VHH binders against IgGFc-binding protein (FCGBP). Designs and how they scored, part 8

Target 1, 184 residues: IgGFc-binding protein (FCGBP), of Homo sapiens (Human) (q9y6r7r2070to2253)
Amino acid sequence: AECQAWGDPHYVTLDGHRFNFQGTCEYLLSAPCHGPPLGAENFTVTVANEHRGSQAVSYTRSVTLQIYNHSLTLSARWPRKLQVDGVFVTLPFQLDSLLHAHLSGADVVVTTTSGLSLAFDGDSFVRLRVPAAYAGSLCGLCGNYNQDPADDLKAVGGKPAGWQVGGAQGCGECVSKPCPSPCT

## First folded at step 24 (VHH)

Design j5 (from g4 with M52N S53P)
Fold by ESMFold2, last read:
Structure j5 (fold): chain B 184 residues (1-184), chain A 118 residues (1-118)
Amino acid sequence: as target 1 above (184 residues)
Amino acid sequence: QVQLVESGGALVQPGGSLRLSCAASGFTFSDEYMRWYRQAPGKEREWVATINPSGEYTKYEDSVKGRFTISRDDARNTVYLQMNSLKPEDTAVYYCAKEDWYEGEDHWGQGTQVTVSS
């Protein structure tokens, strides 16, 4: 299954639920809620969002994958590049047999032996692919991966901001007009 | 077996227009991200444009934005590149490509030559 954050932003969950969310903090995109399924690797995917001139919309500035005790970051601040544990690496990149990263079009693509894969186009488009082994075990903006799009935001009462995990002081505040309306 | 066959390459004068086509087979075309790449003589192949399965997402390399348009026709299993306001630096072999995350590179065809010259 594939979860997407694209445009300004439009989200599509692992279960196909579509919603818009204009937050500018750091959010959990996906992680196992109660640990990974038997034999599956634990991971966390977070996004950091920003305005780009207009306060009416936001964009994914960066995405960070934490897996295998490593942190991999892709960012609009340095398109077509990858940081591993805070250090730029040469693409293509290989970490033993655990993961591989390369360029595909505008994207940096990270693939892992666990089957988890991530792409970022260096601007605002994130794609996260999650293998079926994780079905029913996930939380975050990408939903719970139970093939029911209707319940993907239930854990936060239908409010995507409930997945905030960080952000600079004042994130989420509207400092110029037009300001986003509350989600329904 | 993925097959991509480009066509429509030609000699054109600066400022002219050209439409490239790419016939695709051997995979479910409607499920795939499609791209164009190009390779000028003596240079590395560079990415030009991407279109997603629905056609709602498109992305372009900066030097072609506003001049090139990628599109797709799922009934014909064909991806297109409309090139307007062509410049001599657009001279290259143009490759149609299917996105692939797992083999270290995208799949691409044989290419079609575009030459922009007086």
Scores: ipSAE 0.646, ipTM 0.841, lowest interface PAE 1.2, mean pLDDT 87
Fold by ESMFold2, fold request of step 25:
Structure j5 (fold): chain B 184 residues (1-184), chain A 118 residues (1-118)
Amino acid sequence: as target 1 above (184 residues)
Amino acid sequence: QVQLVESGGALVQPGGSLRLSCAASGFTFSDEYMRWYRQAPGKEREWVATINPSGEYTKYEDSVKGRFTISRDDARNTVYLQMNSLKPEDTAVYYCAKEDWYEGEDHWGQGTQVTVSS
């Protein structure tokens, strides 16, 4: 299944639920929140969002995949580049037999032997693909992956801001009026 | 097997327009991200444009933004590149491509030559 964050931003969960959310903090996109299923690799995907002029909307500035005890970051500040553990690497990049990264169009694409795959277009468009083995075990903005789009935000009471995991001081506040509501 | 056949390349005056077509077969066209690339003589191939399956997402390389438009017609299994305000630096072989994440590169067509000169 594929989860998307695109535009200003529009989200499509792993279960096909669609919602808009204009938060500007760091958020959990997807992780196995109660541990991965037996035999599946643990991971965490987070996004950091920003305004780009208008205070009414936000955009995905960067996405970070934590897997195999490494941190891989893709960012609009350095399109078509990849940082591994804070250090730029040459593309194509290979980590043993575990993970490969390369350029496809504007995207940096990361694929893993666990079946998890991630792409970022260097601007605001994130695509995350997760294998079926994780069904029912995931949480975050991408939903719980239970094939029911209606319950994907249930763990945070329908409020995507509940998936905040970080961000600069005041990131969830309006600093210029008018302040449009996040998640609408 | 993926097949991509580009057409419409021509010699065009600077400031002119040209529309490229790419006929696709051998895969479910409506499910796939499609792209255009180009390669000028002696230079590396560069990405030009992308369109997603629904057509709602399009993205362009900065030097063509505002001049080129990618589009698709799923009924004809065809992707297009409308090229306006052509410049000599747009001279290149243009390739249609289907996105691929797992083979280390996209699937490429044979290319069509576009030449912009007086």
Scores: ipSAE 0.648, ipTM 0.846, lowest interface PAE 1.2, mean pLDDT 87
Fold by OpenDDE, last read:
Structure j5 (fold): chain B 184 residues (1-184), chain A 118 residues (1-118)
Amino acid sequence: as target 1 above (184 residues)
Amino acid sequence: QVQLVESGGALVQPGGSLRLSCAASGFTFSDEYMRWYRQAPGKEREWVATINPSGEYTKYEDSVKGRFTISRDDARNTVYLQMNSLKPEDTAVYYCAKEDWYEGEDHWGQGTQVTVSS
C-alpha cells in the first residue's frame, strides 16, 4: 500500500482516506505505534511542514525515515540529495544489504529489505509504501492500515494535528493577525 | 511484459507545438505513475515529466514548465506529452516510461524523435 502527501497538502492514507491538513509543525507520518509485528522491522517516518508564500497554506519541507538505527532525511532545501545521520551521501547509496537509495525521475527513492520504500520529489510530494505485514499495526497521518479508511484518523479524534511530534517554536500558530483561512 | 510504444515525434519550427502519445500494455495502466524522458545527442537521458495514477499530481523539469503538459487517458491506456513553444534545445528522442523503484531504472519504449529547427 502507498501513502501520499502533496501540495498544500493533500493526504491519501494507506487505506485510501483522503484529507487536507495545513499544519506547520513536525508530524508523524507513519510508525508501528505499539511495536512492529513479529519479524517486521521497526521504523518511524516524520514530515516537517512549512508555509510557503502565505500563511493560508502549508507544504512538506522535509521527510525523515528512521530505520536500522539510522536517520535518512530528504528535503526541499536540498533537492535530489540524501542525508544519512546528518551527512550527505553520494547517490546511489547502499547501506549494507539493508537499504538502497537512488534518483528516479524527480524523486530520491529509498528502498529497504523490510519492504518499506520512501520517495520525495524535492518539493512537497512524499510517498511511503508499506508491506502488508504491518496491517493494523500503524499510526500517524498515513492511518492505521487496517483496510478501513473510515477510522484512519480515529486515534486523534479526526484531527491530524494530533500527530504533531515536534516543530519550531510557534509552529502551528499564526504569526501575524488576522490569521488567514487555510486553502485546500 | 511491459510494453510502451511512443509516437508523434516530428520536425517542427521553433515556437511550434507537438503532441506525443504513448500506448501502454502488459500492466494495469491505471495504477501506475507514468513519466516522460528525453535524450539529446551527446547528452544523458533526462527526466521531463511525471503524472500520478489519478492525474492530480504532475511535475515537470524546470526548462519545460509552462510549455509542456503531461496527461493520461486510462480508458485508452495512453499517456500524452503536449509540447508548446518548442525550442531547438528541446530536440531529442522522447521516451515514455512506467515508474519502477525496484529494478534500478524505469521501463520505457523505443522512443520517438522530436526535432526543432528553423
Scores: ipSAE 0.903, ipTM 0.956, lowest interface PAE 0.5, mean pLDDT 94
Fold by ESMFold2, last read:
Structure j5 (fold): chain B 184 residues (1-184), chain A 118 residues (1-118)
Amino acid sequence: as target 1 above (184 residues)
Amino acid sequence: QVQLVESGGALVQPGGSLRLSCAASGFTFSDEYMRWYRQAPGKEREWVATINPSGEYTKYEDSVKGRFTISRDDARNTVYLQMNSLKPEDTAVYYCAKEDWYEGEDHWGQGTQVTVSS
């Protein structure tokens, strides 16, 4: 199954549920809620979002995959590049027999032995592919992966902001309302 | 097996226009991201453009943005590249490609030569 965050942003969950969410914090895109299923690798995928001119919409600035005790980051600040544990690596990149990263068009694509795969186009478009072994075990903006799109935001009461895991102070303000006026 | 056949390459004057076509077979075309790449003699392959299955996402390399347009016709299993305001630096073999995440690179056609010169 594939989860997407694209545009300003539009999300498509692993179950096919579509929603829009304009937050500018860091959010959980996908992770096993209570550890991975038997035989599956644990992981965490987070996104950091930003405004780009308009305060009414946001965009995915970066994506971080935590897997195999490493942190892999893709970012709009350095398209077509990959940081592993905060250090730029040469593409194509290979971590033992566990994962591989390479360029495909504008995307940096990370593939893993676990079947989890991630692509970021260096601008705002994230694609996350998750193997069926994780079905029913996931949390985050990508939903719970139970083949029922109707319940994908249920754990946060229908509010995607409930998946916030970080971000600068005040990051969720002014998404749909006027920003504070200057002091006088 | 994936088959991609480019056509439409030609000799064109600077400032001219050209439309490339790519006939695709051997996979479910409507499900796939399609791309154009190019390679000038003595230079490395360069990504040019991408289009997603629905056509609503397109992306271009900076040097061609505003001049080139990628499009697709799923009924004909065909990808197009409309190239306007051509420059000598656009001279290259142009390759149609199907996205692939798992073989370390995309699937490539045989290419079509575009030459932009006075």
Scores: ipSAE 0.682, ipTM 0.863, lowest interface PAE 1.1, mean pLDDT 87
Fold by ESMFold2, look of step 24:
Formats: structure tokens, C-alpha cells, sequence
Structure j5 (fold): chain B 184 residues (1-184), chain A 118 residues (1-118)
């Protein structure tokens, strides 16, 4: 299944639920909430969002995958580049037999032995692919991966801001009108 | 057996226009991200444009923004590149490609030659 964050931003969950959310903090995109299924690798994917002119919308500035005790970051501040544990690496990049990263168009694509794959276009478009083994075990903006799009934000009461995991003080506040309508 | 066949390459004068086509087969075209790349003599292949399955997302390399337009026709399994205001620096073999995340590179066509010369 594929989760997307694109544009200003539009989200499509692993279950196909579509919603918009203009927060500017750091948010959990996807992780196994109570540990991965037996035999599956643990991971965390977070996004950091920003305004880019209009204060009514935001964009994904960067995405970070934590897996195999490593941190891989893709960012609009340095398109077509990858940091591994805070250090730029040369693409294509191979980390032992665990993961590979390469360029595809404008995207940096990270593929892992666990089946998790991530792409970022160096601007605002994140795509996260998650293997079926994680079904029912995930949380975050990408939903719970249970084949029911209607309940993907239930854990945070329908409010995507409930997935905030970081960000500067005062992030997520609407500083210019009109502000986006909250989800219902 | 992914097959991508580019056509429409030609010699054109600076400032001219040209439309490239790419006939696709061997996969579900309507599900796939499609791209154009180009390779000038003695240079590495570079990405030019991308279009997603719905056509709502398009992205262009900076030097072609505003001059080139990528589009798709799912009924004909065809990707297009409309190239306007052509410059000598646009001279290259142009390749249609299907996105691939797993083989370390996209799937490529055989290319079509575009030459922009006075």
C-alpha cells in the first residue's frame, strides 16, 4: 500500500482515506504503534512541515526514516541528496544488505530489505510504501492500515494535529486568515 | 516485458516547437508514473519531466520549466512531451521512462534524437 503527502498538503492514507492538513510541526507519518508484527522490522517515518509564502497552507520540508538503527533524511533544502545519520552520502547508496537509495527522476528513493520504501521529490511530495505484513499495526498520518479508510484518524479524534511529535514552539498555529477548516 | 517506443524527434530551428510521443506496453499504463529524460553527447542522462497516473502532479527540471509540457493519454497508452522555445542546449536523445523503485533505475525506451540547430 502507498501513503502520500503532496501539494499543500494533501494526504492519502494507506487505506485510501484523503484529507488535508496544514500543520507546520513535526508529525508521525507512520510507525508500528505497539511494535512491529513478529518478523517485521521496526521503523518510524516522520515529516517536518513548513509554510512557503502563504500562511494558510504548508508543505513537507523533509521526511526522516528511522530503521535498522539508522536515520535517513530527505529534504527540500537539499534536493536529490540523502543524509544518513546526519551525514551526506553519495547516491546510489547501499547500506550493507539492508537498504539501497537511488535517484528516480527528481525523487530520492530508499528501498529496504523489510519491504518499506520511501520517495521524496525534493520539494513537497512524499510517497511511502508499506508491505502487507504491517497491516493492522500502524499509526500516524498514514492511518492504521486496516483496509477501512473511515477510521484512519480515529486514534486522534479525527484531528491530524494529534500526530505531532515535535517542532518549534508555536508551530501549527494559524497566523493568517482564512485558516483551514478542521476535519469533521 | 515493458516496452517504450519514442517518436517525433527531428531537426528543428532555435525557437521552434516539437512534440514527442512514447507508446507504452507490457504494463498497466494508467497506474504508473511516467518520465522523460535526455542525454546530450558526452554528458550523463538527466531527468526532464515527470507525470503521475492522474496527471495532477507534474514536475520539470528547472531549465525546461515553462517551455516543456508533459502529458498522457491513458486510452492510447501514450506519454507526450511538448517542447516549445527550443534552444541549442536542448539537443539530445530523449528517452521515455517508466518509474521503478526496485531495480536501481527506471525502465527506459530506446530514445529519439532531437537536434536544435541554426
Amino acid sequence: as target 1 above (184 residues)
Amino acid sequence: QVQLVESGGALVQPGGSLRLSCAASGFTFSDEYMRWYRQAPGKEREWVATINPSGEYTKYEDSVKGRFTISRDDARNTVYLQMNSLKPEDTAVYYCAKEDWYEGEDHWGQGTQVTVSS
Scores: ipSAE 0.614, ipTM 0.838, lowest interface PAE 1.4, mean pLDDT 87
Fold by OpenDDE, fold request of step 25:
Structure j5 (fold): chain B 184 residues (1-184), chain A 118 residues (1-118)
Amino acid sequence: as target 1 above (184 residues)
Amino acid sequence: QVQLVESGGALVQPGGSLRLSCAASGFTFSDEYMRWYRQAPGKEREWVATINPSGEYTKYEDSVKGRFTISRDDARNTVYLQMNSLKPEDTAVYYCAKEDWYEGEDHWGQGTQVTVSS
């Protein structure tokens, strides 16, 4: 299954639920909330969103995958590049037999032996592929992956902002009044 | 087996337009991201455009933004590249590709020659 986030920004969960969310903080995209299934690798994917052009819209600026005790960050601030543990690496990149990163079209793609794959187009388009083994065990903006799109945001009461995990001081706040309504 | 057959390449004058087609088979077309690449003489193959399965997401290489449009017709298993305001620099063999993260490179066809010359 694939979770997507693009534009200003549109989200499609792993179960296919579609919603828009104009948050400007750091949010959990996907993780096993209560631990990974037996035999499955633990991971966290977070996104950092920001305003671009106006306060009516936001975009994903960066995405970070934490896995195998490493941090992999892709960012619109450095398109077509990858930071591993805060250091830029040469692509294609291989971390033992655990993961591989390479350029594919506009994207930097990270594939892992766990079956997780992450792509970022260097602008605002994030894709996360998750193997079926994680079914029902996930949380975050990508949903719970239980084949029911109707309950994907239930854990946060239908409010995606509930998945905030960080962000700069004042994130999510209107910088200057009046603030326009978010685009849909 | 994945098969992609590009067509529509031609000789056109600068400022002209051309629409390329790519007929796909051997996979569930409607589920796949499709791309166009091009390879100019003496240069490496470069990515040109991407379209997601729903068609809601498209992305273009900077030099073709505003001039090229990628689209798809799932009923016909076909992806298109509408090229307007063509420039000599657009001269290349154009390849249709099915996105593949796992095989080391995308699948593409034999290509179709686009030549822009006065």
Scores: ipSAE 0.904, ipTM 0.956, lowest interface PAE 0.5, mean pLDDT 95

Design j5 (from g4 with M52N S53P)
Fold by OpenDDE, fold request of step 25:
Structure j5 (fold): chain B 184 residues (1-184), chain A 118 residues (1-118)
Amino acid sequence: as target 1 above (184 residues)
Amino acid sequence: QVQLVESGGALVQPGGSLRLSCAASGFTFSDEYMRWYRQAPGKEREWVATINPSGEYTKYEDSVKGRFTISRDDARNTVYLQMNSLKPEDTAVYYCAKEDWYEGEDHWGQGTQVTVSS
């Protein structure tokens, strides 16, 4: 299954639920919040969103994958590049037999032996592929992956902002008042 | 077996327009991201455009933004590249590709020649 986020920003969960969310903080995209299934690798994917051009819209600025005790970050501030544990690496990149990263079209793609794959187009388009083994065990903006799109945001009461995990002081708020209405 | 057949390449004058087509078979077309690449003489193959399965996401190389449009017709298993305001530097063999994260490179066809010259 694949989770997608693009634009200002549009989300498609692993179960196919579609929603828009104009948050400007750091949010959990996907993780096994109650622990990974037996034999499956633990992981965390987070996104950092920001305003671009106006207070009415936000975009995903960066995405971070935590896996195998490493942190992999892709960002619109350095398109077509990858940071591993805070250090830029040369692409293609191989971390032992655990993961591989390479350029594919406009994207940097990270594939892992766990079956997780992550792509970022250097602008705002994030894709996360998750193996079926994680079914029913996930949470975050990508949903719970239980084959029911109707309950993907149930854990946060239907409010995606509930998945905030960080962000700068004042994030999620309008800096200059009056605040414009968000647009999609 | 993935099959991609590009067509529509031609000789055109600068400022002209051309529409390339790519007929796909051997996979579920409607589920796949499709791309266009091009390769000029003596240069490496470069990415030109991407379109997602729904068609809601498209992305272009900077040099073709505003001039090229990628689109798809799932009923016909075909992806298109509409090229307007063509320039001599657009001269290349154009390739259609199915996105592949796992094989090291995308699958593409034999390509179609586009030549822009006065």
Scores: ipSAE 0.902, ipTM 0.956, lowest interface PAE 0.5, mean pLDDT 94
Fold by ESMFold2, fold request of step 25:
Structure j5 (fold): chain B 184 residues (1-184), chain A 118 residues (1-118)
Amino acid sequence: as target 1 above (184 residues)
Amino acid sequence: QVQLVESGGALVQPGGSLRLSCAASGFTFSDEYMRWYRQAPGKEREWVATINPSGEYTKYEDSVKGRFTISRDDARNTVYLQMNSLKPEDTAVYYCAKEDWYEGEDHWGQGTQVTVSS
């Protein structure tokens, strides 16, 4: 199954549910919420969103995959590049037999032996592919992967902002202006 | 058994236009992301353009944006590259490609030569 975030932004969940969400915080895209199915690898995928010239819409600025005790980040700030644990690596990149990353068109594509695969076009288009072994165990903007599009936002009461996992203080409050910078 | 056959390459004067075609077979064309790449002599192959299955998402390398247009005709299993305002630096072999995530690279055609020279 494939989950997408594209445009300004449009989301398509792993179950085919379509929704729009203009938040500018950091959000959980997908993770096994109560641990992975037996024998499946644990992971998290998060996105950080931003405005680009208009305060009315947002775009995916970066996507981070945490898997195998590593953090892989793709970003619009450095298209066609990959950071692993905060350090730029040469593409193509190989992490033992676990994970491979390479360029395909404008995309950096990450594939894993777990069956998870991720692509980001260096601008705003993220695609996440998740194997069937995770069916029914996932949460986040990509839904719960139970073949029922109608319940994909149920855990947050139909409100995608409920999947916020980070971002500047007040980022969810600024519909017509930038969110305030973090402060204590 | 993916097959991609490019055609339409020619010698063209600077400022001219050219349309490349790519006939595709061996896969469900309407389901796939299609791309164009090019390779100038002595240089690495570089990505030029991408189009998704519906045709609603297109993306271009910066140096061709506004001059080149990728399109597709699913009834003919064909992808096109319309090239306008051609420049000598556009001289290259142009390759049609089908996206692939799992082989470490996309599937490529044999290419068609475009030469832009006065």
Scores: ipSAE 0.681, ipTM 0.860, lowest interface PAE 1.1, mean pLDDT 87
Fold by OpenDDE, fold request of step 25:
Structure j5 (fold): chain B 184 residues (1-184), chain A 118 residues (1-118)
Amino acid sequence: as target 1 above (184 residues)
Amino acid sequence: QVQLVESGGALVQPGGSLRLSCAASGFTFSDEYMRWYRQAPGKEREWVATINPSGEYTKYEDSVKGRFTISRDDARNTVYLQMNSLKPEDTAVYYCAKEDWYEGEDHWGQGTQVTVSS
């Protein structure tokens, strides 16, 4: 299954639910809700969104994967580069036998032996692939991964902003009138 | 096995247009991200464009933005590259590729030669 975020921004959950969300904070994209399933690796993927061009829309500026006690960050501020624990690494990058990162077309792609994969195109397009072992156990903007797209945002009452995990002072979603009209 | 056959390359004058085609077989075409690459003489192969399965996401290398358009026809298992306002710098062998995250590199065909010259 693949979760996607692109544009200004459009989201497609692991279960195929589509929604738009113009938040400008840091949000949980995907993680086990209550710890990983037996035998599976724990992980956390977060995205940091920002305004671009107008106050009406946002874009994903960066994506961070926490796994194997390491932090991997991809960002539009440094396209086609990867930071591991805050340090730029040379691509292709290998973390023992657990994790590999390389350039693929426009993307930096991070793959794990467990089957988790993350890609970022250096602009705003994030893709996350998650192994079936996590079915029904995930939280975040990518949904719960239970094969039911209708309940993907249920945990936050249908409001994606509920997955905020950080952000600068004043970040948020335009919820008070008057709000600028967002793009498509 | 994955098979990709590029066509449409030609000699054209600067400012001209070409439409490249890539016929795909050996995999479920409609499920795959497709890409175009190009390799100029004495240079490394470089990524040109990407299109997702639905066609709603496309991305281009900076030097071709506004001039090239990638598209796909799933019924014909074909991906296209419309090239307008061609420049001599666009001269290269153009390759069609299927995205692959798990191999060392994408799958591509034999390529088609595009030459832009006055």
Scores: ipSAE 0.900, ipTM 0.954, lowest interface PAE 0.5, mean pLDDT 94
Fold by ESMFold2, fold request of step 25:
Structure j5 (fold): chain B 184 residues (1-184), chain A 118 residues (1-118)
Amino acid sequence: as target 1 above (184 residues)
Amino acid sequence: QVQLVESGGALVQPGGSLRLSCAASGFTFSDEYMRWYRQAPGKEREWVATINPSGEYTKYEDSVKGRFTISRDDARNTVYLQMNSLKPEDTAVYYCAKEDWYEGEDHWGQGTQVTVSS
């Protein structure tokens, strides 16, 4: 299954649910929130979003995969490059037999031995592919991966902002007095 | 067996136009991201353009943006590159490619030569 964040942003979950969400914080895209299934590797994918002129829309600025006790970050600030644990590496990059990263077009693509894979086009387009072994175990903007698109935001009451895991103070929020629409 | 066959490469004057084609087979063409790459003499192969399955997402390398257009015809399993306002710097072998995440690189065609000179 593939989860996407693209455009300003449009999200397509692992279950095919489509929604728009204009937050500018750091959000959980996908993780096995109660631990991975038996025999599957634990991971966390987060996105950091930003405005790029208009306050009405946002874009994915960067995406971070945490897996195998490493942190891999792709960013619009340095397209076609990869940081591993905060340090730029040469592409193609190989972590033993566990993980490989390479360029495919404008994308940096990270793949793992299990099939968990991530691509970012250096601008705003994230693709996350998750193997079927994780079905039913996931949370985040990409949904719970239970083959039912209707319930993918249920854990946050239909409000994608409930997946915020970080970001600058005041990200995605109105100022404390008036809160004009649109806002978070 | 993925097969990609480029055609349409030619000698053209600066400022001219050229349309490249790539016939694809051996995979479900309508499901795949397709790309063009090029390799100039003595240089590394570089990405030029990408199109997603629906055709709604296209992306271009900065030096060709506004001059080149990638498109696809799923009924013919064909991807195109329309190249306008050609410059001598566009001289290269142009390769059609199918995106691949798992083999460490995209799948490449054999290439077609484009030469832009007076």
Scores: ipSAE 0.657, ipTM 0.848, lowest interface PAE 1.2, mean pLDDT 87
Fold by OpenDDE, last read:
Structure j5 (fold): chain B 184 residues (1-184), chain A 118 residues (1-118)
Amino acid sequence: as target 1 above (184 residues)
Amino acid sequence: QVQLVESGGALVQPGGSLRLSCAASGFTFSDEYMRWYRQAPGKEREWVATINPSGEYTKYEDSVKGRFTISRDDARNTVYLQMNSLKPEDTAVYYCAKEDWYEGEDHWGQGTQVTVSS
């Protein structure tokens, strides 16, 4: 299954639920919030969103994968580059037998031995592939991965902002006037 | 076996237009990200454009933005590259590719020659 985030931004969960969200903080994209399934690797994927060009729209500026006690960060601030534990690495990059990162088209792609794969196009398009073993165990903007798109945001009461995990002071979502209406 | 057959390459004058086609077979076309690459003489192959399965996402390299359009027809298992306002710098062999994250490189065909010259 693949979770997608692109544009200003549009989200497609692992179960296929589609929604838009204009938050400007850091949000949980996906993780096994109650622990990974037996034998499965723990991980956390977060995104940091920002305004671009207008206060009415946001875009994913960066995505971070935490896995194997490492942090891998891709960012629109450094397209086609990868930071591992805060240090730029040369692509292609190999972390032992655990993960591999390389350039593919416009994307930096990270593949892991756990079956997780992450891609970022250097602008705002994030793709996360998750193996079936995590079915029903995930949470975040990518949903719970239980094959029911209708309940993907149920854990946060249907409000994606509930998945905020960080961000600068004053970050958030304009939900009331006089905030400008977001672009579609 | 993945097969990609590019066509439509030709000699055109600067400012001209050309539409490339890529016929795909050997995989479920509608489920795949498709890409165009090009390789100019003496240069490395470079990515040109990407389109996702739904067609909702497209991305282009900066030098072709506003001039090239990638599209797909899933019923015909074909991806297209509409090239407008062609420049001599666009001269290259153009390759259609199926995205592949796991084999180290994308799958592509034999390519089609595009030559832009006065």
Scores: ipSAE 0.899, ipTM 0.955, lowest interface PAE 0.5, mean pLDDT 94
Fold by OpenDDE, look of step 24:
Structure j5 (fold): chain B 184 residues (1-184), chain A 118 residues (1-118)
Amino acid sequence: as target 1 above (184 residues)
Amino acid sequence: QVQLVESGGALVQPGGSLRLSCAASGFTFSDEYMRWYRQAPGKEREWVATINPSGEYTKYEDSVKGRFTISRDDARNTVYLQMNSLKPEDTAVYYCAKEDWYEGEDHWGQGTQVTVSS
């Protein structure tokens, strides 16, 4: 299954639920809620969103995959590049036999032996593919992956902001008042 | 087997327009991201445009933004590239591609020649 986020973020969960969210902090995109399923690799994917040109909308600025005790970051600040543990690496990139990263069209694509794949177009379009082994075990903006799109945001009471995991001081706050209503 | 057949390439004058087509087979077309690439003489193949399955997402290389439009017709298993305001630097062989994350490179066809010249 694939989770998507693009534009002023439109989200499509792993179960196909569609929603818009204009948060400007760091949010959990996907991770096992209570540890990975038996035999599956643990991982965490987070997104950092930002305003671009208007306080009414936000865009995904960066996406970070934590896996195999490494941090992989893709960012609109450095399109078509990859940081591993804070250091730029040459593409294509191979981390032992665990993961591979390469350029594909406009995207940097990271594929892992666990079956997890992550792509970022260097602007705002994030795609996350998750193996079926994680069905029903996930949390974050991408939903719980239980084949029911209706409950994907239930864990946060239907409010995507509940998945905030970080962000710069003052994130989510209106910089210039009056605050505009978020665009949908 | 994935098959992609590009067509529509021609010789045109600067400022002219051209529409390329790509007929796809051998996979579920409606589920796949499609792309266009191009390769000019003596240069590396470069990405030009991408379209997602729903058509809601498109992205273009900077030099073609505002001039080129990628679209798709799932009923005909066809992806298009409308090229307007063509420039001599657009001269290249254009390739249609099916996205593939796992093979290290996309699948593409034989290409179609576009030549922009006075």
Scores: ipSAE 0.868, ipTM 0.943, lowest interface PAE 0.5, mean pLDDT 94

